# Designs tried in a protein design chat: VHH binders against F-box associated domain-containing protein sdz-33 (sdz-33). Part 38

Target 1, 300 residues: F-box associated domain-containing protein sdz-33 (sdz-33), of Caenorhabditis elegans (q9u232)
Amino acid sequence: MATVPFPILCLPDFVLQKSLKLMGVVEHLCLSILSKNIKQLIATLKGYPKCFSFKFVPFTSLTVVGERFKHFSFRFDIDESSQNANLRSYTDEGTYITLTVPGFTVKHWIEHVAYVLCRNNSIKLVLWEPNIDEVYEIVKDMRTVEVVIVSSEIQSCHLLKLFPSLRYLGVYKAPISAQILTYNLLHLEVKTKVTLNDILISNCSNFSISGNDVSDKELNFFMRSWIKGSNPRLTKFYIRNSLRVRDPYLETVLFQNIDYIETHKKIYWRTFEISRPDGTKADVMWDPLYNSYFNMTVQH
Key: E = the ipSAE of ESMFold2; O = the ipSAE of OpenDDE; V2 = 0.75 times the mean of E and O plus 0.25 times the DockQ between their complexes.

## First folded at step 28 (VHH; framework vhh_enristomig)

Design tf (from kc with D31S Y100S L103S; at its last look DockQ between E and O 0.40; V2 from the best seeds 0.00; counts 0 for: pae O 14.0 > 2)
Fold by ESMFold2, look of step 28:
Structure tf (fold): chain B 300 residues (1-300), chain A 122 residues (1-122)
Amino acid sequence: as target 1 above (300 residues)
Amino acid sequence: EVQLLESGGGEVQPGGSLRLSCAASGFIFSSYAISWYRQAPGKQREWVSRITSGGRTKYAESVKGRFTISRDNAKNTLYLQMSSLRAEDTAVYYCAAQDSYPSTGSYKYDYWGQGTLVTVKP
């Protein structure tokens, strides 16, 4: 642990507040574990910007992001037998500073850091092969808005019921399900197999796909379907394909039976505009050399 | 230079045991979650087990109760104790170290080993 002075509470309020505002995140956390009075003082510090982003990797790390700092990451040091946890912060000198409170678990730390440093109880989860019920028990008093899950399986119905405020979901290994595809998400990112039908039934605003090879014929079908009114909530659609030598007939296939306007032509990308009959337009950006990506942005 | 080196593979009879090791160098081992993966001939690579930097473990259903993952941070070494081996466990086994800080849009495994072959004889 860093040394934390008790005499700071003897300062006049003006001097005390000015002194605290000169301290960093680690110093605030060090002071905040000394007493409930100090914890409350730091949590209610007038005119001090609090973090606006809170990311949790269960049993591993906690990251806070704020205007005063780009990001600050802490690592958990957990005793499995007692469930006690310490927070570690990496120093410039290549050592850890350890914050210890007897009896604190991961849940206690999340609640403490959120109270002291953050504006709200919204949380972003990054899950590596999770026991979702264990994670939920830790974060159930918080509003989970983002989940990235790396797992060979996913209990889609269960996940969505546990986190009803979810706006952003990343699915990196598990097969994608219709429940997830049709869920009303702001952003869906998929790095597992996705079919054309999966794309067409999706109900997200921003859809990002990688680790797939979606053909130009499939993209053509998607765009023709979009022109006819499919994916009405879609704002941004991005695909990253495997790098391969371009078929010389790719643009012929990609825009077959589509009215378009080419808006820019560059060696590494070309851009196009397509339209629905109601006048809604979308910008398409495409890699002419390797067909390595496809990006469509709807002009709402 | 970052390196992961698997060892301990070999041939074993059904019902036998092996212990795999993965020696790590060139990074702060204690800060990474480490996984075992395997790939049988002609099949896709599949996840076997994972241990977090804090020591929490998880196993694929096919190996639960038979395999035990552990780590020794002082030796920068990951272990997989395999018992009650079956023919379907025949595969090249890989360790993979993953930075537990990746963003939602930047997931990837940071480091992979070359693998060690485990053969369970018919």
Scores: ipSAE 0.000, ipTM 0.249, lowest interface PAE 13.8, mean pLDDT 77
Fold by OpenDDE, look of step 28:
Structure tf (fold): chain B 300 residues (1-300), chain A 122 residues (1-122)
Amino acid sequence: as target 1 above (300 residues)
Amino acid sequence: EVQLLESGGGEVQPGGSLRLSCAASGFIFSSYAISWYRQAPGKQREWVSRITSGGRTKYAESVKGRFTISRDNAKNTLYLQMSSLRAEDTAVYYCAAQDSYPSTGSYKYDYWGQGTLVTVKP
């Protein structure tokens, strides 16, 4: 029960529920801390926006994306001496309200915000530092579905052991380890240089590469390897090659020794179909001129 | 205009010390987590150290115990005190500011300096 004399806490549940519907996120967060009853009522509110994303940047920020891509942005103000943290709720105008709860740590705030806004135990984790131990203590009770790594040192950890629910992994601005490439991930996104070997040893379903200069010869080899049975889990492989413009007429290099059918020819892109001996097919979209990307989608 | 300007680099003997500075402007410095990165010739850029807006510090294992990151919010300046320098510490050192305030567009913004060269050789 709320120990703070706050008149709203004395309202009947039906009135309180109506009032809560008119309140914003900050009010919900505050009132939920003050009263277990209100916390429960908020949990039962109809029409509460579905949480699309719950992103935690360790010891820095928390971002919640709701329905219609509504953003709620929070920041942690941590007292290093006590490890207590305040929560700053930011507006679109750059102003913020500070929420202070005695004894609350970053972990407490994450859990509280997750309960109020997301009503689930899933989290996207953005790692900018190699030390994962402290971060793990915060998120260990949550379901980490997506991780973004910006440090190569983090890759030495067995991420799948730490995060058994990991589905999506992003490796940005850091070399990717061979170990990570072998993970059975739903989605792997790499925004750093990769080699053909890296591509070939990958075991993810959806592989996205950006900022690479993968040649048509290398792509040809990749496709040929796929046709021969490599990575049977592959559903999509695409590269955004923004670094160079290819010759749109060099299809002979890209599809050398590959049986293919051109299915679409547009002004800026072409689509081809390739197939495995077992009958599995893939669509290859090639845009060497305008968007400078390669997209292979396996048909299921 | 956002600007990060590194300074303090130079040549030093093994075992020596250097102090790098990163002067920031054009953004709310105190609200940003800031990191040092370095890039040795022919190698990929690697993370060195980070300090949060709240003052929490982290270090790469390779520099732990030898390097100290700090910040002065009043001066909008990031520091890296380097001691016990080794040949393998030779690199261009970069400061980078992390925008932790997500915009409504969920864009991630990173600001980078131009770097300062540190050379450790006898």
Scores: ipSAE 0.000, ipTM 0.185, lowest interface PAE 14.0, mean pLDDT 84
ESMFold2 (binder alone), look of step 28: mean pLDDT 79; pTM 0.790

